# Ledger of designs, part 8: VHH binders against q9w197

Target 1, 300 residues: q9w197
Amino acid sequence: RLRLQDIPALTQDHCRMRDPAEVERIINEFVIGGPERMQIVSDFDYTITKQRTEDGGAVPSSFGIFNACQSLPENFKAETDKLYHKYRPIEIDPHMPIAEKVQYMIEWWTKSGELTSGFPFDQSEIDQIASKYTHALRDRTHEFFADLQRLGIPTLVFSAGLGNSVVSVLRQANVLHPNVKVVSNFLQFRDGLLDGFQQPMIHTFNKNETVLNETSEYYDLVHTRDHIIVMGDSIGDADMASGVPASSHIMKIGFLFDHVEANMKKYMDTFDIVLVDDQTMDVPRTLLSLIEKQHKLNLE

## First folded at step 15 (VHH)

Design w6
Fold by ESMFold2, look of step 17:
Structure w6 (fold): chain B 300 residues (1-300), chain A 123 residues (1-123)
Amino acid sequence: as target 1 above (300 residues)
Amino acid sequence: EVQLVESGGGLVQPGGSLRLSCAASGFTFSPNYYIGWVRRAPGKGEELVAYIYPSSGNTWYADSVKGRFTISADISKNTAYLQMNSLRVEDTAVYYCARGSPVHWKSWGFDYWGQGTLVTVSS
């Protein structure tokens, strides 16, 4: 039986927990169940990528990578900036009801799709821009994904961003192994021209079972994997595994960087582990190492 | 229909070399697809030996074969290869070519498999 006090990565000051006893219980369930019961569901933007670099520089979002492509129409950036400035404050508004926000997210996505239509685009340009950011992933991301592959753990990268960018960054970073799958918004092409985004729309507030049931047979493929680690950097990420049975054990890890004091209570109420200004994969890697260590002992 | 056809297996002495080929049809090597070689040895389960994203050239190798095996792809021939050097008795297995995608997937790992080619390493 593991105790939290004996796990150094989980005793650090920046590692916060509303209910340490519940975290301890879930860790022991994961260890008992072993790697064959595990699955990972993770956001991409500012969850696998860093929220800040050591020198304080910014990391672009997956849509930011696309928007930096030079072949886009001259007014494209200005028009997307107008949409961003209109809708981003609504997306993050702490007071607006979610149901109302959803209508604005649909509006934003629809207008973005219309803007992203009717011209040719070479997808390899995304690869050129993305190559600049393969070193902006959280420290030890390469090791984390190598561990997941070695342990045979299905890993879903679930993103409301642009999947073309997500795939490009992960592939070029050599972490997009066969156990990793991406569900996200992807560019649509028709007759050699951009035609908006592939259906269905994924936004902050439907990034859960609603989209997964519509887009995949995901839950059938992972039904024996009822021990889940969810990783995200925003409140909306906590629901990414909501479609699993109530008997499942879920560990929710939240990466908190922006407006820490203002957001701490909400993150603590939402995530089981809140990591403040942690730009590494060390906590999730520690969980995997505990599972692997006990698994090896059980085989002996 | 997606099809993968392996060739190049056979009997070889320890220290020898073989080159396996995987001819693909029914799809083109695009950034969203990877090709892997998986082997099944007597008394052992399946082991992913190597994979490649043919369009970008990104590769991966299992520790058991790193430095001895090389995976490659020829886009114009729609074919992937596994060059196996310094072969050991422990490399004896049926080698399967397989295709998967992180984006276009129906299962975890690989969606399409070849029928396999036998590699025997013995004196």
Scores: ipSAE 0.836, ipTM 0.933, lowest interface PAE 0.6, mean pLDDT 91
Fold by ESMFold2, look of step 20:
Structure w6 (fold): chain B 300 residues (1-300), chain A 123 residues (1-123)
Amino acid sequence: as target 1 above (300 residues)
Amino acid sequence: EVQLVESGGGLVQPGGSLRLSCAASGFTFSPNYYIGWVRRAPGKGEELVAYIYPSSGNTWYADSVKGRFTISADISKNTAYLQMNSLRVEDTAVYYCARGSPVHWKSWGFDYWGQGTLVTVSS
């Protein structure tokens, strides 16, 4: 049996755990089960991309990449900013019940779709802008995705952002291998013009089993893979794998960057591993390496 | 209906070359599709040999074939190719062309497969 103290990546000061014994138990279940029981579910924005670059520079969100395209109408940014300033405070309000927030998220998405309709758009611009940020992925992301491919581990990139940008960044970074699938909001076109976004809307509060069952066959395809690593940078990401049976083992990794002390308790209560100011894939990669090592030993 | 038709297989001596073709119909190449070559050798499982995103040109190769095989696509002909050089006996397999998408997917990896073409490398 593996012990946490013998795994250097998990003993670092920035690697926090509410219940180290539970993390150790789950790691050993993953190791016993092997790669054939594994799946990965990960957010994209500020989870696969860095929260900050080496020099402290900003990393745009997937919608930020789209909004930087010059072929958008002149007034598009101003109108989108009006929607953002109206609805973003509601999205992050600590006091409003989630059920009420959902109605505002539907309203925001509907209005955003109307703004993103009725004009031509050069889809290649997303690729042009995205190419500038392939270097802004977490350190060792290329190796992480190569390991997942080699081990045959299904990997879902589940994003409430703009999937066109997500796919473009991942493809241009050469990490979008056949074992990787993307579920996100995608642009819709009708008669060569933008026509809002494809249904259903994915937002902070429905990024879970409900959307996955209705928009993809992912759970059916991975039904034998009940050992799950979930990666996210916000509290809402912890629910991305909530549709799996209670008998499954789920390791939730949270990347905490903003307002660390104020958010620490909630992140520690929500995620099994909280990585403070970690801009790498080193912890997830370590889990894969432990699983791979035991898999080879079991075959002998 | 999506179809993938392989051609170009055959018997070749070690050190020789073959070029496989994968003629696609029922869809056109777009940024969201990749074409892969998967081989099945006698007594062995599937091995993904290479894939390409034809619209962008991004490629990937298995370590076993790097430097010897080249995948390419001709958008105007809606066809992908696998140029196989410096062939070895262990390259003997049935080679399948397959299409997948990270976005428009119904199964893990690839959704549509060709019939396969046999490559035999023997002296």
Scores: ipSAE 0.827, ipTM 0.932, lowest interface PAE 0.7, mean pLDDT 89
Fold by ESMFold2, look of step 18:
Order: C-alpha cells, then structure tokens, then sequence
Structure w6 (fold): chain B 300 residues (1-300), chain A 123 residues (1-123)
C-alpha cells in the first residue's frame, strides 16, 4: 500500500490537498485497478498549455490563436471584444443562477457565430499561428502523452475553446496520438466561407455529460474505465467527468495560478489536488508512474 | 463507403525490403485524419507500428521500427505507404492499414481497418 509521504511530488509545498487521506485512498485504488481501468479528461487552455511562461510571456487561448490570424476582418477583434465585455461578467457572476447564465451563453455563442460568418478563411493560418506555441505546453507534456499512449489510456481533451486551435497545437507538438480525442467548438464552413460554429455549442456550464451524451459515443467507449483523472484550471472543469456512468474513483487536479489566496478555498473545496503556480505535468505523470510500476510488478 | 486496401506483402529474406501500400477510397485525406499501420504477429497482440497525419506530414514510429521503417502519404493518389527496410524475422506479421481521427471518431484509436497483408521474413 502506497503512502503519500513516500511520493515526493505530492508532498511539495505547492501541492495542496483538502483531504490527503482521500487522495492517498484514490491513488491506491488506481494502482490496484491498473492502466486498463484508467481514463483522462482534461481541459486544454491553461491546463495543457501553460498559465505563464518562464519569462512572463503571454500564452494565447485557443480562441486567441484564431484571433491572431491576419486574414480576419480588420474589425473582427474589436467586435469580439465587445461581446466578451458584455457576456464575460455574466459568465463569472458569483450570484446569478446557472440556468439564467446558460441563456446568456447561448446568446453569446449565437452572436459569436454571426461574427464568424460570411468571409473566406484558410484554416492553415491557424496552423501557422499555433506552430509558435507548441513549446508553450506544460513542461513534460510530450512525455505525459507518450506515457498515456504506451499505457493505452483513453484521453479526452474537452474544451469550450476553439477545437481547430486545440487540434493544431496538439498535432504539431506530436502528442495527438490515436488514444487522444478532442471534443470542442469547431469552425463551420460553407462554400469556402466561414459559417459560424458546428453544433452543439460547448460552454462553461455544459462542459460535462450534457454535451458528451449528445455529441459522442464517449460513455459507451469508456464504460469499463471507472478510474478517472480530471485536469483543469477553472472551477467549472471539475465536473467534466461527474456524469460518467459507474465511475468509482475520480481524482480532480486543479491548476491554480490567478489570485491564489482569493481562490484557494474554492479550489480546495472543488479539486482533490490543487497545484499552485505549477507549469508542469509532473504530478499527473507521477500518478501514471505509480500505476505502471505496480502493474509491471503484478505481471511478474 | 470507406475502404482501405493493403498491398505489397510477401516473403522476403532478413535484411530485405518491402513497400506496403494502403489505397483509401470513400474519403479523402484531410487535416484531421491519420493513417496507421498496425501489425499482428502469429500468436501475439496488435502493435501500432507507425502513423501519419497525411495533410501535415506529422509521423510517429514505434521504437521497434525506428530507423528501418518510413511511413509516407501521397495525397494526390489518396494512398499511404510503409517502406520497410532492414527487415528482421520478428517483423513477420499481418500488417493492417487503419484510419482514425481525433475529432471525427466512433471508437478509440482507429475507426476503419483494411483486411491486412502478410509479411513473412524468413531465410
């Protein structure tokens, strides 16, 4: 039986846990179950990409990559910013009921689709911009995805951002292996022109079973994999796998970077492991390493 | 109807070479499709040998074949290839061509498979 005190990556000062005994219990269940019961559900923006670089440079979001494309209409960014300033305060409002917020998120998505319509766009431009940021992924992301591939662990990248950017960054970083699938918002084209986004819309409040039940055969494909690691950088990410049928153990890893002291309590209440200003994949990689080590011993 | 048809298998001596072809029909190579070669040796499980994203050219190789095998694609012919050099007895297997996508998927890994082509390496 593993003990947390014997796992150095989990005893570091920036690695915070509301209930270390529960984390220890879940790790041991993962180790007993082996890689065949594992699946990963991860956000992309500021979860697989860094929240900050070593020199303080900006890391664009997946929509930020799209917005940096030179072929976009000159006023596109300004119009998108107007929508952001109208709807973002609603999205993050601590007091508005979620049901009411959802109606505004649909409005935001609809208007964003209207802005993203009626002009030509060469998708290869996304690849050109994305190529500049393949090195802005968390340290050891390449190794993390190689480990997941080697262990045969299904990995879902679940993003409310722009899937065209997500796929481009991951593919160019050589981590988009056959065990990795992406569920996100994608551009739609008609007759060579942009025509908004493909259905269904994914936003902060439906990035969960609501989308996965409607847009993919996800649950049927992973029904035997009841040990889940969830990775995210915002409170809303914690629920990405909450609707998985027959899940027995879920480890939620949250990457906390902005306003740490103000956000610490909520993150600690929401995630099982909170990583403060951690720009690496070292903790999730350690979990995989523990599972693999015991799995190999069991085969002997 | 999506189809993948392999060809180019056969009997070859150790140190020899073969080139496998995978002719695709019912779809065209797009940025979000990858083509893989998976082999199954007698009495053994499946091994992903290599894959390619044909539109971007990104490739991956298993350690067992790095430096000896080369995957490529010809978009104009809608065909992927596996050039196998310096063949060894342990490369003996049925080789399957397969298509997958990280975006348009109905299963993990690959959604469509060819019927396979036998490669026998023997002296």
Amino acid sequence: as target 1 above (300 residues)
Amino acid sequence: EVQLVESGGGLVQPGGSLRLSCAASGFTFSPNYYIGWVRRAPGKGEELVAYIYPSSGNTWYADSVKGRFTISADISKNTAYLQMNSLRVEDTAVYYCARGSPVHWKSWGFDYWGQGTLVTVSS
Scores: ipSAE 0.827, ipTM 0.931, lowest interface PAE 0.7, mean pLDDT 90
Fold by ESMFold2, last read:
Structure w6 (fold): chain B 300 residues (1-300), chain A 123 residues (1-123)
Amino acid sequence: as target 1 above (300 residues)
Amino acid sequence: EVQLVESGGGLVQPGGSLRLSCAASGFTFSPNYYIGWVRRAPGKGEELVAYIYPSSGNTWYADSVKGRFTISADISKNTAYLQMNSLRVEDTAVYYCARGSPVHWKSWGFDYWGQGTLVTVSS
């Protein structure tokens, strides 16, 4: 039986837990089940990518990579920014009913699709920009994904961003192995021209089993894997695995960087482990190592 | 209709070489597809030997074959290759060409498989 005090990565000051005993219990369940019962569900933007670089610089979002492409119309970024400033406050409004917010998210998606239509565009431009950011992934991401592949652990990268960028960054970083699948928003092309986004839109309020049931066979493929690690950088990410059976064990890891004091309570109430200004994969990697090594010892 | 047709298998002495080919049809090599070689030895499970993203050239190799096997692709011929050098008796297996995608997927790992080609390494 593992105890938290014997796991150095989990005893660091920046590693916060609402209920350490519950975290300990879940880790031991994961060890009992081993790698064969594990699956990973992770956001991409500011979860696999860093929230800050060593020099304090910004890392672009997956849409930010697209917006940096030079073939976009002259006013594209300005018009996209106008939509963001109109709809983002609605998206995060703590009082508006979700059903009403969904109507605004549909409006946002529709208008964004109209902006992203009617002109030529080549995926290779996204690849060129993305190549600049393969070094902006969390430290030890390469090792983390190599371990997931070696252990045969299904890994879903679930993103409300732009999947064309997500895939490009992950592939060029040599981490997009066969055990990794991406569910995200993708550009649609018709006759060599952009034609908005492929349906359905993924937004903060359907980034869960709603989209996964509609767009993939995900749950059927992982039905024997009831031990889940969820990784995200925002409150909405915590529910990405909500479609799994109620008997499942879920460890939710939240990466907190912005407005730490203001967000601490909400993150602590939402995630099992909150990592403050951690730009690495060290905690997830520690969990994988424990699961593999201690499970193997228990079988012997 | 997606098809993968392997060729190039046969009997080889230890230390010898073989080149396997995988001719693809029914799809083109795009950034979202990878081609892998998976082998199954008699009485043993499957082992992913190598894969390539043909459009970008990114490759991966299992530790058991690093330095001996090379995967490659020719986009103009819509064909992937596995160059196998310094072959050992334990490389004896049926080798399958397979296609997968991180985006367009119906199963975990690979969605389409060839029929396989037998490689026998023996004295």
Scores: ipSAE 0.825, ipTM 0.929, lowest interface PAE 0.7, mean pLDDT 90

Design w6
Fold by ESMFold2 at other seeds, last read:
Structure w6 (fold): chain B 300 residues (1-300), chain A 123 residues (1-123)
Amino acid sequence: as target 1 above (300 residues)
Amino acid sequence: EVQLVESGGGLVQPGGSLRLSCAASGFTFSPNYYIGWVRRAPGKGEELVAYIYPSSGNTWYADSVKGRFTISADISKNTAYLQMNSLRVEDTAVYYCARGSPVHWKSWGFDYWGQGTLVTVSS
């Protein structure tokens, strides 16, 4: 049986846990089950990409990559900035009821789709912009995805951002292996022109079984994989795997960077492991290593 | 109907070369599709040896074949290739061409498979 105190990566000061005994219990369940019972569900923006770079440079969101494309209409950036200014504060408002927020998220998505209609656009422009940010993934992301592929672990990148950017960054970083699937918002084309986004809309508050049950056969494909690691940088990410059976074991890893003191309690209440200003994949990688190595030792 | 048809297998001596082809029909290569080569040796499981995203040219190789095999694609012919050099006895297997997508998927890994082509490396 593994003890948390004997896992150096999990005893570092920046690695916080509200209930270390529960984390230890889940790790040992993962070890008993081995890689064949594992699946990963991860957000993209500021979860696989860094929240800060070593030189302090900006890392754009997946929509930010699209908004940097030069072929967009002259007024496009100004209009999207207006929408962002109006709706982003609502999205993150700590006091507004979720049901009310959902109405505004639908409005935001609808208006963004209207702006993103009626003109030609070439995916290659997203690819060109995205190529600049393959270096802005968390340290050791390449190794993490290589390990997931080698171990045959299904990995879902579940994003409310722009999937065209997500796919482009991951593909160009050479981590988009066959075991990795992306569920996100994608551009729609009609008669060679942009026509908003493909259905269904994905926003912060439906990025869970609501979308996965409706849009994919995801749960059928992973029904034997009841040991889940969820990774996110926002409170809403914690529910990405909520559609799995109640008997499942879920480890929720939250990457906390913004407003640490103000957000600490909320993150600690929500995630099993909170990583403060951690720009690496080292904790997830340590879990995979333990699962593989200790499972093999137990079978011997 | 999506179809993948492999060709180019055969008998070759150690150190020799073969080029496998995978002719695709029922779809055209787009940024969201990858083509892989998976091999199965007698009495052994599957091994993904290489894949390519044909539109972007991004490739991946298993350590067992890196430096010896080269995967490529010709978009105009809707065909992927596996150039196999410096062949070894352990490369003997049935080689399958397969297609998948990170965004348009019915299963993990690959959705569509060819019939396979046998490669035998012996002297």
Scores: ipSAE 0.805, ipTM 0.923, lowest interface PAE 0.8, mean pLDDT 90
Fold by ESMFold2 at other seeds, last read:
Structure w6 (fold): chain B 300 residues (1-300), chain A 123 residues (1-123)
Amino acid sequence: as target 1 above (300 residues)
Amino acid sequence: EVQLVESGGGLVQPGGSLRLSCAASGFTFSPNYYIGWVRRAPGKGEELVAYIYPSSGNTWYADSVKGRFTISADISKNTAYLQMNSLRVEDTAVYYCARGSPVHWKSWGFDYWGQGTLVTVSS
């Protein structure tokens, strides 16, 4: 039986837990089940990509990569910024009912689709911009994905961003192995021109079983995998695996970087492990190593 | 319909070489597709040997074949290849060509498989 105090990566000051005993219990369940019961569900933006680079440079979001493409209309960035300033405050409003917020998210995406329509666009533009950011993934992401592939662990990259960018960055970074699947918003084309986004849209409030049941057969494909690691950088990411059976064991890892003091309590209440200004995959990698090594020993 | 047709298998002595081909039809190579070679020897289960994203050229190799096998693709011929050098008796298997996508998927790993081609390495 593993004890939390004997796992150095989890005892570091920046690694916070509301209930260390529960984290310990879940880790031991993962070890008992082994890699064959594991699945990973991870956000992309600022979860697989860094929140902060070593040189202080910005890491663009998946939509930020698209917005940097040369062929976009002259005012595209300004118009998308107007939509952001209108809808982002609604998205994060702590008092508005979720049902009301959903209607505004639909409005936001409808208008974004209208802006993203009626002009030619080539995927190679996204690939060109994305190539500049393959080095901006969390440290040891390459190793983490290599181990997931070797262990046959299904890995879902679940993103409300732009999937065309997500796929491009992951592929060019050589981490988009056959065990990795992407569910996200993708560009739609009609007659060689952009025609908004493929439906249904993914936003903060349906980035869960609502989308996965309607846009993929994910749960049927992973039904034997009831040990889940969820990784995210925002409160909304914690619910990405909420559609699994109640008997499932879920470890929720949250990457906290921005406004740490103001957000700490909310993150601690939401995630099982909160990593403050951690720009690595070291904690998830540690969990994977324990699952593989201790499970193998138990079978021998 | 999507089809993958392997060819180039056969009998070869240890230390020899073979080139496998995987002719694809019913789709064209695009950034969202990868082609893999999976082998199955009696008693060993399936082993992913290598894969390639043909449009970008990104490749991957299993440790068991690294340095000996090379995967490649010719977009104009819609064909992927596996060059196998320094063959060993333990490389004896049926080799399957397979296609998958991280985006357009209905099953885990690969969605379409060829019928396989037998490679036998012996004296």
Scores: ipSAE 0.824, ipTM 0.930, lowest interface PAE 0.7, mean pLDDT 90
Fold by ESMFold2, fold request of step 21:
Structure w6 (fold): chain B 300 residues (1-300), chain A 123 residues (1-123)
Amino acid sequence: as target 1 above (300 residues)
Amino acid sequence: EVQLVESGGGLVQPGGSLRLSCAASGFTFSPNYYIGWVRRAPGKGEELVAYIYPSSGNTWYADSVKGRFTISADISKNTAYLQMNSLRVEDTAVYYCARGSPVHWKSWGFDYWGQGTLVTVSS
């Protein structure tokens, strides 16, 4: 039986836990269950990409990569900013009913689609911009994805951002192996012109079983994998795996970087492990190494 | 109908070379598709030996074949290839061509498979 005190990566000061005994129990369930029961569900923006680089440089979001493309109309960014300022306050409103918010999210993405329509666009421009940021992934991301592939662990990159950018960054970083699948928002084309986004759009309130049931065979394919690691950088990411059976064991890892003191309580209440200003994959990799070690012993 | 047709298998002596082809139809190579070669030796599970994203050229090789096998694709012919050099007895297997996608998927790994071609490495 593993004890947290014997796992150095989990005893570091920046690695916080609301309930260390629960984390310890889940780790031991993962280790006993082995890689065959594991799955990973991870956000992309500021979860697989860094929140902060060593030199303080900016890391664009998946939409930020698209917005940097030179062939976009000159007022595109200004118009998208206007939509953001109208709808973002609605998205985060603590008093509006969720059903009403969903209608505004549909409106937001409809208007964003209209703005992203009617002009030619070469998708290779996204690849050119994305190539600049393959080195802005969390340290040891390449090793993390290699470990997942070796262990045969299904990995879902679940993003409300722009999937064209997500796929481009991951592919160019040589981590987009066959065990990795991406569910996200993708550009639509008609007759060589942009035609908004493929439906249905993913937003804060459906980035969960709602979208996965509608757009994929996900739950059928992973029904035997009831040991889940969820990774995110926002409170909303904690619910990405809520559609799994209640008997499942879920480890929720949250990457906290901005306004640490102000956000600490709600992150600690939401995630099982909160990593403060950790720009690496070292904690997720440690969990995989513990599982792999016991797996190898069982084969001997 | 998506179809993958392998060719090029056969008997070869240790140290020899063989080139497998995988002719694809029913879809075109786009940035979101990868083609892999998976082998199955008697009494063993499946081993992914290599894959390629044909549109971008990104490749991957299993440690067991790195430096000896080369995967490539010709977009104009809608065909992928596996050049196998310095063949060893342990490379004996049925080799399957397969297609998958990180975004257009119905299963993990690969969604469409060829019929397989036998490669036998023996003196």
Scores: ipSAE 0.824, ipTM 0.931, lowest interface PAE 0.7, mean pLDDT 90
Fold by ESMFold2, last read:
Structure w6 (fold): chain B 300 residues (1-300), chain A 123 residues (1-123)
Amino acid sequence: as target 1 above (300 residues)
Amino acid sequence: EVQLVESGGGLVQPGGSLRLSCAASGFTFSPNYYIGWVRRAPGKGEELVAYIYPSSGNTWYADSVKGRFTISADISKNTAYLQMNSLRVEDTAVYYCARGSPVHWKSWGFDYWGQGTLVTVSS
């Protein structure tokens, strides 16, 4: 049986756990079950990409990549910023009922879609901007995705951001292998002109089984895979795998960077492992390595 | 309808070369599609040998073939290729061309498969 004290990556000071015994139990379930029972569900922005670079620079969001494109109308960024400042406080409001927040999220995306309509746009602009940030992925992301592919582990990148950017970054970084699928918001085109976003809209409060059941047969395709690693950088990400059976073993990894002291209690209550200012894939990679080691022993 | 048609298989001596072709129809190569070559040896499971995103040129190779095999695509002919050099007996298999997408998917991995072409490497 594995003990946490024998796993150095999990004993680091920045690796926080509300219930270390539960983490240890889940790790041992993963190791016993092997790679055939595993699946990964991960956010993209500030989860696969870094929350900060080593030199202290900012990393753009998937929408930030789009907003940097030169062909956008002159006032596009200003209008987008106005929407952000209106709706972001509503999105994160701790007191507003979720049902009310959902109505505002629909308004936000509807207005963003109207703003993102009626002018020509070429995906190649996103590709050009995205090429500058393929090295802004968490350290050892390339190795992490290579391990997932080698182990045959289905990997869902589930993003409320802009899928055109997500796909472009991952493909150009050479990590978008056949076991990786992306569910996100995508630009809609009509006769070479932008026409908002493709339906259905994905936002913080439906980034779960609601969207996946409407748009895919995801849960049927992974029904034998009841050992899940969920990775996210915000509280809402913890529910991305809510459509799996209650008997499933889920390890929720949260990357905490922003307002650490203010958010620590909420993150510790929500995620099984909270990584403070960790800009690497080392903890998820360690979990895969433990699974792979036992798997190889079983084949000998 | 989407079709993938392989050609170019055959018998070759160890150290020899073959070039497999995969002619695609019913879709055009776009940034969201990848083409892979998967092989199945008798009594063995499937092994992904290589894949390419034809529009961007991004490629991947299994360790077993790296340095010996080259995947490529000609967008104008809607065709992918697998150049196999320095062939070994253990490369003997039926080679399948397959298409998938990270965005437009109904299954993990690949959603369309060719009929396969047999490659036999023996002396």
Scores: ipSAE 0.821, ipTM 0.928, lowest interface PAE 0.7, mean pLDDT 91

